VHH binders against Putative pumilio homolog 16 (APUM16). Designs and how they scored, part 14

Target 1, 332 residues: Putative pumilio homolog 16 (APUM16), of Arabidopsis thaliana (Mouse-ear cress) (q9fie9)
Amino acid sequence: MANNNSFSMSTMFNTIQEILNEEPLTVPSPPSRGGYSLFHIRKAEMDIQRIFNFMTGSEDLKDDISVLDTGTLMWMASLMTSDCDYFMVITTNKNGSKTLQKLMGMSDDMDVFFFEAIMRLFIHVMTDKYASYVTIQGMRVFQQDKRELMYDQILRYACFLAGDQYGCIALNEIITDLDDPYYRDQLLDIVANNALLLSNDAYGNFVVQHVLKLRDSRCTRNIADKLCGYCVELSFKKYGSYIVERLLEAGDVPMATVVLDLLACKTEMLIRLARSEYGNFVVCKALELTNEILTADLFYGLVNRLMPYRHLLHRSPRSKIATILDSMSVPN

## First folded at step 4 (VHH)

Design m09 (from b03 with S99D E100T E101S A104S D109K T110P S111E; framework vhh_6fv0_2)
Fold by ESMFold2-Fast, scan of step 4:
Structure m09 (fold): chain B 332 residues (1-332), chain A 126 residues (1-126)
Amino acid sequence: as target 1 above (332 residues)
Amino acid sequence: QVQLQESGGGLVQPGGSLRLSCAASGFTFSSYWMYWVRQAPEKGLEWVSTISGSGGSTYYKDSVKGRFTVSRDNAKNTLYLQMNSLKPEDAAQYYCATDTSWLSYLYGKPEAFDYRGQGTQVTVSS
């Protein structure tokens, strides 16, 4: 409702109108030792402070942005992007980020200022909780030429972003939104090529998991191929075990890759894995899926290696492996 | 011939402080943004902090904000990281980098490894 913002709107309009109505300097002052007069510096600081207050003000102020004319919007965009510090202070603020997202896409001329600022500060913007959504919005609303340059930056920095707390969230949203086969396939290939590094990372594992959820058979097989030889090591680790379980569930070929790694390791390692906090879920799932899919050689390969040590597996808390083995044992 | 050499690491107790230094040569230091990145055992590179060429703009990883302060002395071609209230999770090999070199490393380009001297090791233990 319009009346909800009446006080904030009055303040906003008065502030903007006062800035626009200020007398320009018609006679240049001799430059100071630094090349600028104190009056010019003070005026610029006041203008930036007013814009900052408008952009980062209450939710009420951001809801009324549509009433601003094109000239005012262009002036604001120019000043907000005139300095990297001003832009970052605005875009890393919750309200400032939301207001910037509303301004983006309104004018191609204005978008040039936002695009150039985002590109200059790309990593810092992409790794901030609020600023990352400004970049995502740009990828949705900017002209195709600008979006393609932003996709090129995503490809360049994909692994770094995947390892960041906020970057991984932004990257996953970009992967979901990206319908261009060229950029999508390149991004998926970068994730797959770095699957070992990312699967061991606190945040990167979410990117690998997200990509596996897409059910892209080529990318899933590439991830399985890159993790081949490391499935046992990964299964001892919390995030690595989650990835290995997803590969087991992803189809016959990824499942076989995991199981063959289990069969290639030494028996002592396999038993240690079956008794471990995270690895027991991997071994249990491998047994269940190989039995269900009727992959007899893989199933009995695992059973034959685990069965002599079922007494140790019975002593492991919450182990379902011993139950599976018991179901296969002959009473004599 | 970009050369970067880190120093100042060591063993410190939780809550303690360390000051890291990076001596730079082979480029116009004051014209380049500089980065601190770290790598804990069995983990990938993590960005920690950034400083603009003039030193006027500084940025930090959320988990270190308020505890770490990046600075530079352009006359001495030296980058600094003041680390206060150190936590066990801060234990890592710390490297300084220019804005392109460590990103190239994460992207799998071996040529970027020249940005990394041996680094400086930070150990936090009680």
Scores: ipSAE 0.000, ipTM 0.194, lowest interface PAE 17.0, mean pLDDT 77

Design m10 (from b03 with S57K S99D E100S E101A A104E L106I D109S T110K; framework vhh_6fv0_2)
Fold by ESMFold2-Fast, scan of step 4:
Structure m10 (fold): chain B 332 residues (1-332), chain A 126 residues (1-126)
Amino acid sequence: as target 1 above (332 residues)
Amino acid sequence: QVQLQESGGGLVQPGGSLRLSCAASGFTFSSYWMYWVRQAPEKGLEWVSTISGSGGKTYYKDSVKGRFTVSRDNAKNTLYLQMNSLKPEDAAQYYCATDSAWLEYIYGSKSAFDYRGQGTQVTVSS
């Protein structure tokens, strides 16, 4: 369960503090007791610029990566991860991100540098359009021990990432790609546990919608349970209405949860919902789906409450509700 | 008791600027990372910016990078957010928060509301 991740708020606080308080990686000093000479400083600057140009250049130049020896690859990995700002400049660059993804998985020794840099900058990497794919690639190609530590970080920051413009996209790809039932189920439980908050969020709603599209019965039922009592409120809202419609489409208990919320609200509120910009689609879908499934009591419950107000519903040209009511035989 | 008081919000035209302040008391301000978070009508809380206790490290949401600058004056126990080139999408109630309050909110704890201030409203016309 998402609520049973076996970590405390103190553990989460310490993890974030450890990441944010990490000292930035510095450009490697030449192996001399006196430190950098002017010559060595200039050579290091030229080497950094050369790597940057290689990493961020055209895709054709990246085909040559297969001919680089292990020593050169280790040197490049060390330099790329030597400074947090330098690593971020490379990973947030479209071509740099793509090139780094190609380097990952080539050598376990080299992957240590990338893993440590990603873990140090985890939330910053995960909330960037291009850098987030570097983390996703690591979860695909790194050794199991590193992948599990990355999964743990995803669980710790899942709700935060769901609320971010790029983090939500990365999180959705991770949810889809996760083949480990333990981590997948824990991640789905975190989404479900925070379904009300996320359903009202500009980006988090996409995570809830994505999870509902997966057709995972347990997770969908958990989301419906957390949204129980709020389906009418959500249906007045653009993103909330989309989520409520997906619960209806899921059928079974999720559909029943939505319809029971509609039936539990005051008639005045139900009619306002049926005439609203987004809620009319929810009420229409509830009628259509309850009519098609063996849910006669729910269907007639909705019909009986809407029918006295049919004339009012006809004044909304975009609403199909009045047309549905007119097409059926209803008791007086 | 942690107390946070936001101020500096108001109505601005698109492209305008505002400087938000957060007066902190009840804890050793310089020892704590601080957050700016916002909430638009009918939306959840959204992280905007983070600053380390010393002020040496700052982080920003992608959509505000280059436009917003977070800073702090530890001698005055005050956190700031300089907002330039404001867009309609920036309209929200802005809150300052400690690490603990933000983490509790992200992980679904309602006690997070006890540790953030009352907020300051930012409205961007059209």
Scores: ipSAE 0.000, ipTM 0.135, lowest interface PAE 19.7, mean pLDDT 76

Design m11 (framework vhh_6fv0_2)
Fold by ESMFold2-Fast, scan of step 4:
Structure m11 (fold): chain B 332 residues (1-332), chain A 124 residues (1-124)
Amino acid sequence: as target 1 above (332 residues)
Amino acid sequence: QVQLQESGGGLVQPGGSLRLSCAASGFTFSSYWMYWVRQAPEKGLEWVSTISGSGGKTYYKDSVKGRFTVSRDNAKNTLYLQMNSLKPEDAAQYYCATDSEWLAYLYGSAFDYRGQGTQVTVSS
């Protein structure tokens, strides 16, 4: 179908613009006035540079942190989150991020400070190499009410994060870690519904690949449905070919979807794909898997279309296709 | 429980036409890809055609392409196979199948016949 075989980059652009223009979620109320005044007084007494040095210093701080009293920990949390720039300087530092992750989950009262800072700076934190792990840790150790607000933010910004060089990595970690079936299924549905755009994106393709590795049957079938008609086009591209190979490896409906796309294309296109840098791996895998799992009609459908061109395939970068075809043509 | 009932087979001369039907019940028909498969006497089960849940995408075995047309009526829970220019090689028992049944077969399971099938005989 022509309309089912096209996607719009303007749709992705409009989605990003909508995300950037949306109001951020309301930051939770600060800690109660009674505790807050005490922490402000203690904050004035500590050396900001000393705290910075502690946070960004030696990686082996776990035991040192565990011996600190609750008052000191609360004061440190308050100071670190008192200024957005200061929090970002700490969280974007490799050691600072790791140290902060160790402090998280030690006290619900302390976690309020970290949660507030993360929510206020959500996109900035999620798109940084080291700071993104602070958010991931919060989703693992915070109380359920805070985790659900963070899950809502992930759902809101999922497509934007998938298109970011560090956001896609963080999103994949969150997908792996997410135990709540409701939020997990919603996130997987967002990826599947946007599979065509993401598969063609420089970073979003890694999210699609990661989701396929999870072997979630419903999500994988939904991705296959969205990519149906586009498998040949994707197979000419480096990361698109990896996604198509994952669909083949998933077997069942996804494998059949890929093979049927190969069989539906024109012979000249199929031969061009079989001789291409990335597409040859897709055609080879389709032949191997359809032969292996007794899909004789799909296997011979491919063999019949490739066999007349076996001499050209012998001269391609990978001659495994030619080797398979030759095994079918001996004794002729 | 999935129920599939095939009909429309019969005896036809080479070059003739037949229209097969498959009445489905016990599941949300429009949500399933459907398959036509056939089995000739003393031969294995062969895939013939596939149609998506919406009917927007169709696929065919090379030897029937251009001669057979698969279609569906989701309002009537019915799958069809229009067979034109029939050849002696097309003579077989024809079955309709869901994704799960056909994929189970492709993964080495015995094919689960939900219906009796419909016999197509082509004689000169």
Scores: ipSAE 0.000, ipTM 0.130, lowest interface PAE 21.6, mean pLDDT 78

Design m12 (framework vhh_6fv0_2)
Fold by ESMFold2-Fast, scan of step 4:
Structure m12 (fold): chain B 332 residues (1-332), chain A 124 residues (1-124)
Amino acid sequence: as target 1 above (332 residues)
Amino acid sequence: QVQLQESGGGLVQPGGSLRLSCAASGFTFSSYWMYWVRQAPEKGLEWVSTISGSGGSTYYKDSVKGRFTVSRDNAKNTLYLQMNSLKPEDAAQYYCATDSEWLAYLYSGYFDYRGQGTQVTVSS
């Protein structure tokens, strides 16, 4: 900071006051033909740098941000949002993001600046590790009219966000936080309608997994419908197998969808799946659940396909498939 | 700076095929969803195809489904569009774009062309 070598509230306050007490940049007096002098340009750059340092500094210096007057806060909000690149440098900085989140919701007048900047840069903000939390905070603290416009953008870009490494995390948090049933149901429908593509995507699979954990019956049924015919293929894959296991646990209809896919595949493929690193958990879960809920046709369908190869399954150390089969093959 | 360079366009007869390429530099190509967009004379910019960073997910405009295939080579930082069974309606200047350019267009109506595009002409 400019005034001393320690990080203190006094240093921060004095720095802000120095910026505010400086005369605003104006077109130089004659004989200038108009425009800003190099001196005035450098002063503006210094003021921007000071605000940047304040925003990205330690949180200890910001504990008393509420003591700043409304004029100072409005000026800071205006300055931070005046340039897209400057706003992004602040929001993508870990401390800058956290500081901005604290300023949001303090005043509806200030929130207009933050809302407009977020909306202009929506996808750039949503796909950054730290900046995405600025948008999430806006959806929590802004007035309803602004929040609804932000919900509309989430719906518009949901599938794109699901495929991004940080966008998928932010999207999952938004899905959890959405209390409005209209926007929530629309968002869940978009995920379900794209379930096959997302389940095979490096990041989108995390969105499908997250939605299934919510236990929404309509959405889960729709996901099962879209994954029908692909459950065996998915079960060979680490994250695909997690999705398939969730469908097995989600009720009679999703469970039946998975089990019917298992029964429709060739016996060689089913045995290979039962012995695979991830697929053995799917086959085991299918046996346990079909037995438990007394779905005898599905249970015995699986048992009859696996029994001739029982000896190959005994040698998988953590597989319970052989144990289940043995309990069914013993007459007493 | 993001730089994109399209190539592979040309004159083709209806029912013919062309393969477009887009060479990318200045960013981590594998981390970005990529887009193919086109603009016919006197018409607006329209979305054609999208591919995820990994290449695992692809999306297409309804009128090109089954005819066009998007792919990418992340080791070469190159995006491709294989166009089969070309129709006169497919004639346009084709551009590749990152998500930021395409989404800026959808939000603001203005498209910042990173490259010059490549012209596809379909004539009898």
Scores: ipSAE 0.000, ipTM 0.111, lowest interface PAE 19.4, mean pLDDT 77

Design m13 (framework vhh_6fv0_2)
Fold by ESMFold2-Fast, scan of step 4:
Structure m13 (fold): chain B 332 residues (1-332), chain A 124 residues (1-124)
Amino acid sequence: as target 1 above (332 residues)
Amino acid sequence: QVQLQESGGGLVQPGGSLRLSCAASGFTFSSYWMYWVRQAPEKGLEWVSTISGSGGSTYYKDSVKGRFTVSRDNAKNTLYLQMNSLKPEDAAQYYCATDSEWLAYLYGSEYDYRGQGTQVTVSS
């Protein structure tokens, strides 16, 4: 029922960021508040404070883990996951995240508690610098059934994560590590289908760049298709120009898509692009690659449009375009 | 399956008050952060308020701070939004959402568990 065009990814990212940043979700110590009913506590000498100190303590606590019996470890896992706020205090702490990652994969019974807590708090975990590694560890060590449910959540929230400062980093690591072709191909398809939106996003552009580095031919061609008509606009922008340069280097079809966009724009726009801070690298790359690959019609199409304005291109200290044009004794 | 049903909306004059309710079922309510979001005619979705699973943490959009209060009753699986000093700008369809449901709206996932919402009109 909502007007689909009235809500953007940028609005969504900003709204979630405001929620997470309005008040600190982490406290210096776990709340030792009353009214918290833990029906599964078995050890009178252990409490929330001791678990917090153990989990967030300095490096080399691996030896301490080895001396704990299985019952104590299971009780700790149950306790630390019984309260969502408490779990987040541990997972967003640098040492707490590291210690939790060491406990994961030790027992299928313990992993149930960690998996359920991660799934309930998925967005909060995935958008935190330290907590996101807990999810990545789960995808590496949990049993297949749990990993597949986590993959489903990644697919569900892929675009949101791509637009987040920490989510995009975690998403890129997951894209690299994902070995299941079913989930990998779906994730790559989501990135490609949203390539225009992501290429214009402050963080999403890093996801598009990362996917292009994988050199998956199908995904790269899909990205080129979605960016067709927008290559000139993107080339004026710092990160957009990097994406367009990667498309030029990605093979004949993506290269042709970019060059045809350059040839389709007005001459005044092409000259402005060739003289721009970032666009000059795109035009230079297009000339170099079309000449190298012997796509003579595309190369000479660019040369013929730029050559009359060679004198303007010489005035840009960072442009190599004029040097390429000067090397050609092209009769016009 | 996750089900959320909003109620309590209506017509109110500027400066008036309304209390919205959201009845939740199909999931462990106390384990999930809950959200109030709204959409005015011909406008985008706007986040209004958030409450943690325990109820210990609450967050508000700046324009509603001091006027709106979010709360929950985990024993009744019910989320509330007390709205005081209502302004014409508050007129909208109000929805409650879980973390996963709120984000699913944006991606068209199989989890479109958004209820019909409850309409708030200020000075018709």
Scores: ipSAE 0.000, ipTM 0.136, lowest interface PAE 19.4, mean pLDDT 76

Design m14 (framework vhh_6fv0_2)
Fold by ESMFold2-Fast, scan of step 4:
Structure m14 (fold): chain B 332 residues (1-332), chain A 124 residues (1-124)
Amino acid sequence: as target 1 above (332 residues)
Amino acid sequence: QVQLQESGGGLVQPGGSLRLSCAASGFTFSSYWMYWVRQAPEKGLEWVSTISGSGGSTYYKDSVKGRFTVSRDNAKNTLYLQMNSLKPEDAAQYYCATDSEWLAYLRGSEYDYRGQGTQVTVSS
C-alpha cells in the first residue's frame, strides 16, 4: 500500500490513465425487456438500442451474422462507430467484443468504420480486458495499410501499455504475433530500452519476461546491457529474480553481465542475496552455469567471494550453494 | 580509490542553463550506475537523477523532468547533467555519486561514494 511517487512506473501509468478517463462515458439505455430479435433488426429501422442488444446479447443471434445483408452490416458498423462512448460500451462488453471480432474482416468497407473508431480510442481500447482483443483482431484481418498505422500506434504507446494490467497482456500477444521484421524489431527495441523501468513495474516485468522467452539474441543482449548494475537488486524480488535467471540462461554475454554484477556488489549484499528466498536460485544458477561453460575466472571469482561465508550458507534452507562450495574443498 | 570530481557550477539567472560534469577515476566507470544528488539551501540532501552503466536508462526527480538531462561518456569516464530552464528552487550544491546497489537513489542521501560537489546559484 506504500506509494512510491516518481520512482514507480505504476504510479506514472495510473496518473496517465486518470487523465485518459477524465471525461465520463455515457452509456445508452438498452432496449426494453426482451430485447430485439434478429427478425426485428432486419425488418425495422436500425437504431442504437437494437445494435446494443444484438452485439451484447445471446450467442444464438450472433451465429446468424452471415444471413445479414451488406446494407444492414454497413448500417450497423456506421451506427456503432458514430459515437465514441457507445463504441466503448460495446467493445468493453465480453459478448460485444466477441461479436465485433466476428464482424471484422468480413468487408473492407465495413472495416474502415471499425479501424477509425479503434484509432480514435486507441489507449482506451488497448487498456480494456475485452476491447483490446478487438484491436488484436484488426491487426490480424485488416488490410496492410491499416495494420501498419495500428503498429505505429503500438510503438507510440508501447511503454504505457506495458505498465497497464490489461495493456501488458495485449502487448505480449502483439509481440508474439508480429511477423513484420521492421515493426517487431522497433517494438523489441522499445522494450529493451525501457527494461529497467519495466522490470521494476507491477505489470511491465511480465513484458520483459515474455520478450526474454522469445530467445531473440539481439534483444536479450540489449536487455542485459540496460539491466547492467541492477541484477543484484532485481534478484531479491520474485519476478526480478526470474528475469535475472533468464539472462543467466540466455548465453555467454548476458550471463557475464549478471555474474559481473554479483562480483561488483558489496560482500554483505552478495551473502544476503545467496541466503534470500529468490536470490539463492540466482547465485546457484550463476555458479552452475559458469562452471558448465568453463568461464573459470567468473566461477572462481564467485567461489572465492562465497567460500569464507560457507558456514552461513549451510544454515540457509534448501541451499544448493553450500553443496557446490563443499565440492571445491579437498581434504588435507 | 574511487574518486569523483564535479565542475560546471556557477551563478545563473532564472530560465538560464548550466552543464555540470563529473570526472570519475579508480573504478570501471562503465560498469556502475551514476547518480546526481543535491543539497538545497536549508534542506536535506535529495536525489536528482540516475543513469545506467551503458547510458541507456535514465531516471529523474519529478520537479526536474523535461528540464534536466543526464548523460555519460564512458570513453572519458565523465558524467554530465544538462540543466535547462533553471528555477530558484534548483539552487543547491550538486554532487556526483555512485553505489554498489542499483536502488541506491531510493535511500536518498546514503551513497558509498560522493564527490566534493559544485555550487549552483540561481538569482537575479
Scores: ipSAE 0.000, ipTM 0.097, lowest interface PAE 21.9, mean pLDDT 78

Design m15 (framework vhh_6fv0_2)
Fold by ESMFold2-Fast, scan of step 4:
Structure m15 (fold): chain B 332 residues (1-332), chain A 125 residues (1-125)
Amino acid sequence: as target 1 above (332 residues)
Amino acid sequence: QVQLQESGGGLVQPGGSLRLSCAASGFTFSSYWMYWVRQAPEKGLEWVSTISGSGGSTYYKDSVKGRFTVSRDNAKNTLYLQMNSLKPEDAAQYYCATDSEWLAYLYTPSAFDYRGQGTQVTVSS
């Protein structure tokens, strides 16, 4: 997966370098009105080159953006969005992305061009390191009707974005920024409904972790419900164990879900988990939290399952479990 | 309504070639990135290839790189997938899709059956 993203970015970078070396850039679609002279085609190609150079140039050259008249802004927006590849070349460039973000929100008429281009290329924009910030900016500065359509696209593509190295970062920023209760709740429901898939994903686990940090009780309970039966499996994994630990910390109901999974598994599996690199932290936290909250049935359920093996657990230098168990050894 | 009609599938022996076509209507074809996806008899929907609106950028699933080539003819609103050196594991029902359709079918909580018949590719020795 990472190799695919690295290769795709290398391909895009090579394409950009080829475009920068070409003279002049080709017009992607024929003009809507009847035939154009070579003069008009050449002028459009030169103008696209100028726009690209302006958009990707240094920060110093962009201080004058605010002095551009409406006609110039509309013309630039039209040319930048005339072809999907032109738009992507600009938005995936670090400086181009930053410059485009400054242009967004300046004119509602101009924003229509950017909005439509973003919507056509939504997935590709959202899964790029720099272009994803263009979409995030649109969700902050566009008119409400456009923002709601963009929220609808986020809902549609949430799981795919969660599984992407840059999409998951952008999705987490959007989740943090969303103040509309309808879209926020729907997005949280999508994450919760797909919690098992995402918790096992290289990037999706970061989305589940981020959502759990929000401390939304309904969403957290839904995540716990979807992970019920899988808490032991997840606890053997680095990021899965982090999610399970967050569920243990999230209140009585999520904690009970995790502990009941631990109690339901075979003793051999529980001892293997308690001695594992990541699972030992889960078992230790389960013991500590059930003892602190005085959930005696859950605490002693764990103690009784682990106590016969406490000498084996003492052999693990990373485990505090043996220490907890030893504190329960009070004869008569 | 977006209309996509796949064709060109068939039975080939391992190492054979097929060229798939997708006729598109109901949207501005040249403005959209297009996808080839497939579904094997006992597996879920799987992404195969992507092509940008202009055809300038193409992406492939690792297992098909160097064997498959995606292309498009915007004047004819047609998408193509040239498949060379076909392997038994390439046998599947093949579908074309816009990004909206592909991701709605794959990643939304309520799974959908893919609309349309697709085109069947069978690889038998």
Scores: ipSAE 0.000, ipTM 0.221, lowest interface PAE 14.4, mean pLDDT 77

Design m16 (framework vhh_6fv0_2)
Fold by ESMFold2-Fast, scan of step 4:
Structure m16 (fold): chain B 332 residues (1-332), chain A 125 residues (1-125)
Amino acid sequence: as target 1 above (332 residues)
Amino acid sequence: QVQLQESGGGLVQPGGSLRLSCAASGFTFSSYWMYWVRQAPEKGLEWVSTISGSGGSTYYKDSVKGRFTVSRDNAKNTLYLQMNSLKPEDAAQYYCATDSEWLAYLYKPEAYDYRGQGTQVTVSS
């Protein structure tokens, strides 16, 4: 850092220490008429309303920001982070979030204010559609020492964030951006170790899908291992079936895990899956890929189980299974 | 069960050096932030230093900055505090500490989930 005195991380940490035993803030419910209510405005606090208006104004603010002197920017940064409600009103606003992102990375001294506010309000910021991008920007532009502290927070709250409607989106962007092998590998391990829980979650399934798209062999195999025994159950579900299809496409070991689950289930269940709205795509993909990559035992295992029921499969709409099975029949 | 065991304290003259160690067990050490806190006679607990799980980020109380260095060896599950240019005001019982996953963003010496029994540092001529 340029300044070891007033704006150093040690100074910030001492400031945090002074508020010892303060309980973490509860995520507030959204106000029915927008933003946070101000019950009392004093002379000094009235200047904050002008900052709100500036920060939440139109996207033309980019040019206006560039003409502000360093002292004015530092004053604004200090004031908007002086109260948790002020910071949250600004960061949860679409324009306020974008404007704050433009201020971040401009100076290390100013970034200390934003970093401290983000760390104090971490869960609140990360679970909001617009405020979460402020944290993502900090991970891109802050000094390495601040970024590493933010990564540690992501690791600690990864499963909670994965289960949140906006947290899962932010987590996926962080996973994509994260170049540090230590933090990246730990984050991927957390997702893989919780793959069963997340795959069955309304939002967590998007994190599992996103991680599989990265095509990280170690992580994908770990996910396959954790989902072993559950592939049939998942394949009946819309997003669960997408996850299982991605495992089938991810190489020999994940593919084998899925196919062995299909072969281990009862014939009645396999036929129900092959005729189901989402499971038919899984069974079709399993047949196509086991045939293509010459895993003959797995391919013929599936064919032999499905062939007696090809007439029922032929009557099912949007299924290519019957066509595949018919191509394997020898005419009399 | 989480266990933290400090060592390396002792009597040293002003301007001298000591290296404290903390042996950790019962948790995935590399995944946890570690803290050094101290308690001087007739005073409350004071935060001294923090180190991230990877060891890449370190933070210090202003009065020890430039004199103390925190480090860790994740392969040995050990935390260190190198103390140089010791002053009489540094005399205290030194503890290593860690907090729960849920409290990582709150730095509260009195509220850390786990703390060792401490090692005594005495600075006297």
Scores: ipSAE 0.000, ipTM 0.149, lowest interface PAE 15.4, mean pLDDT 78

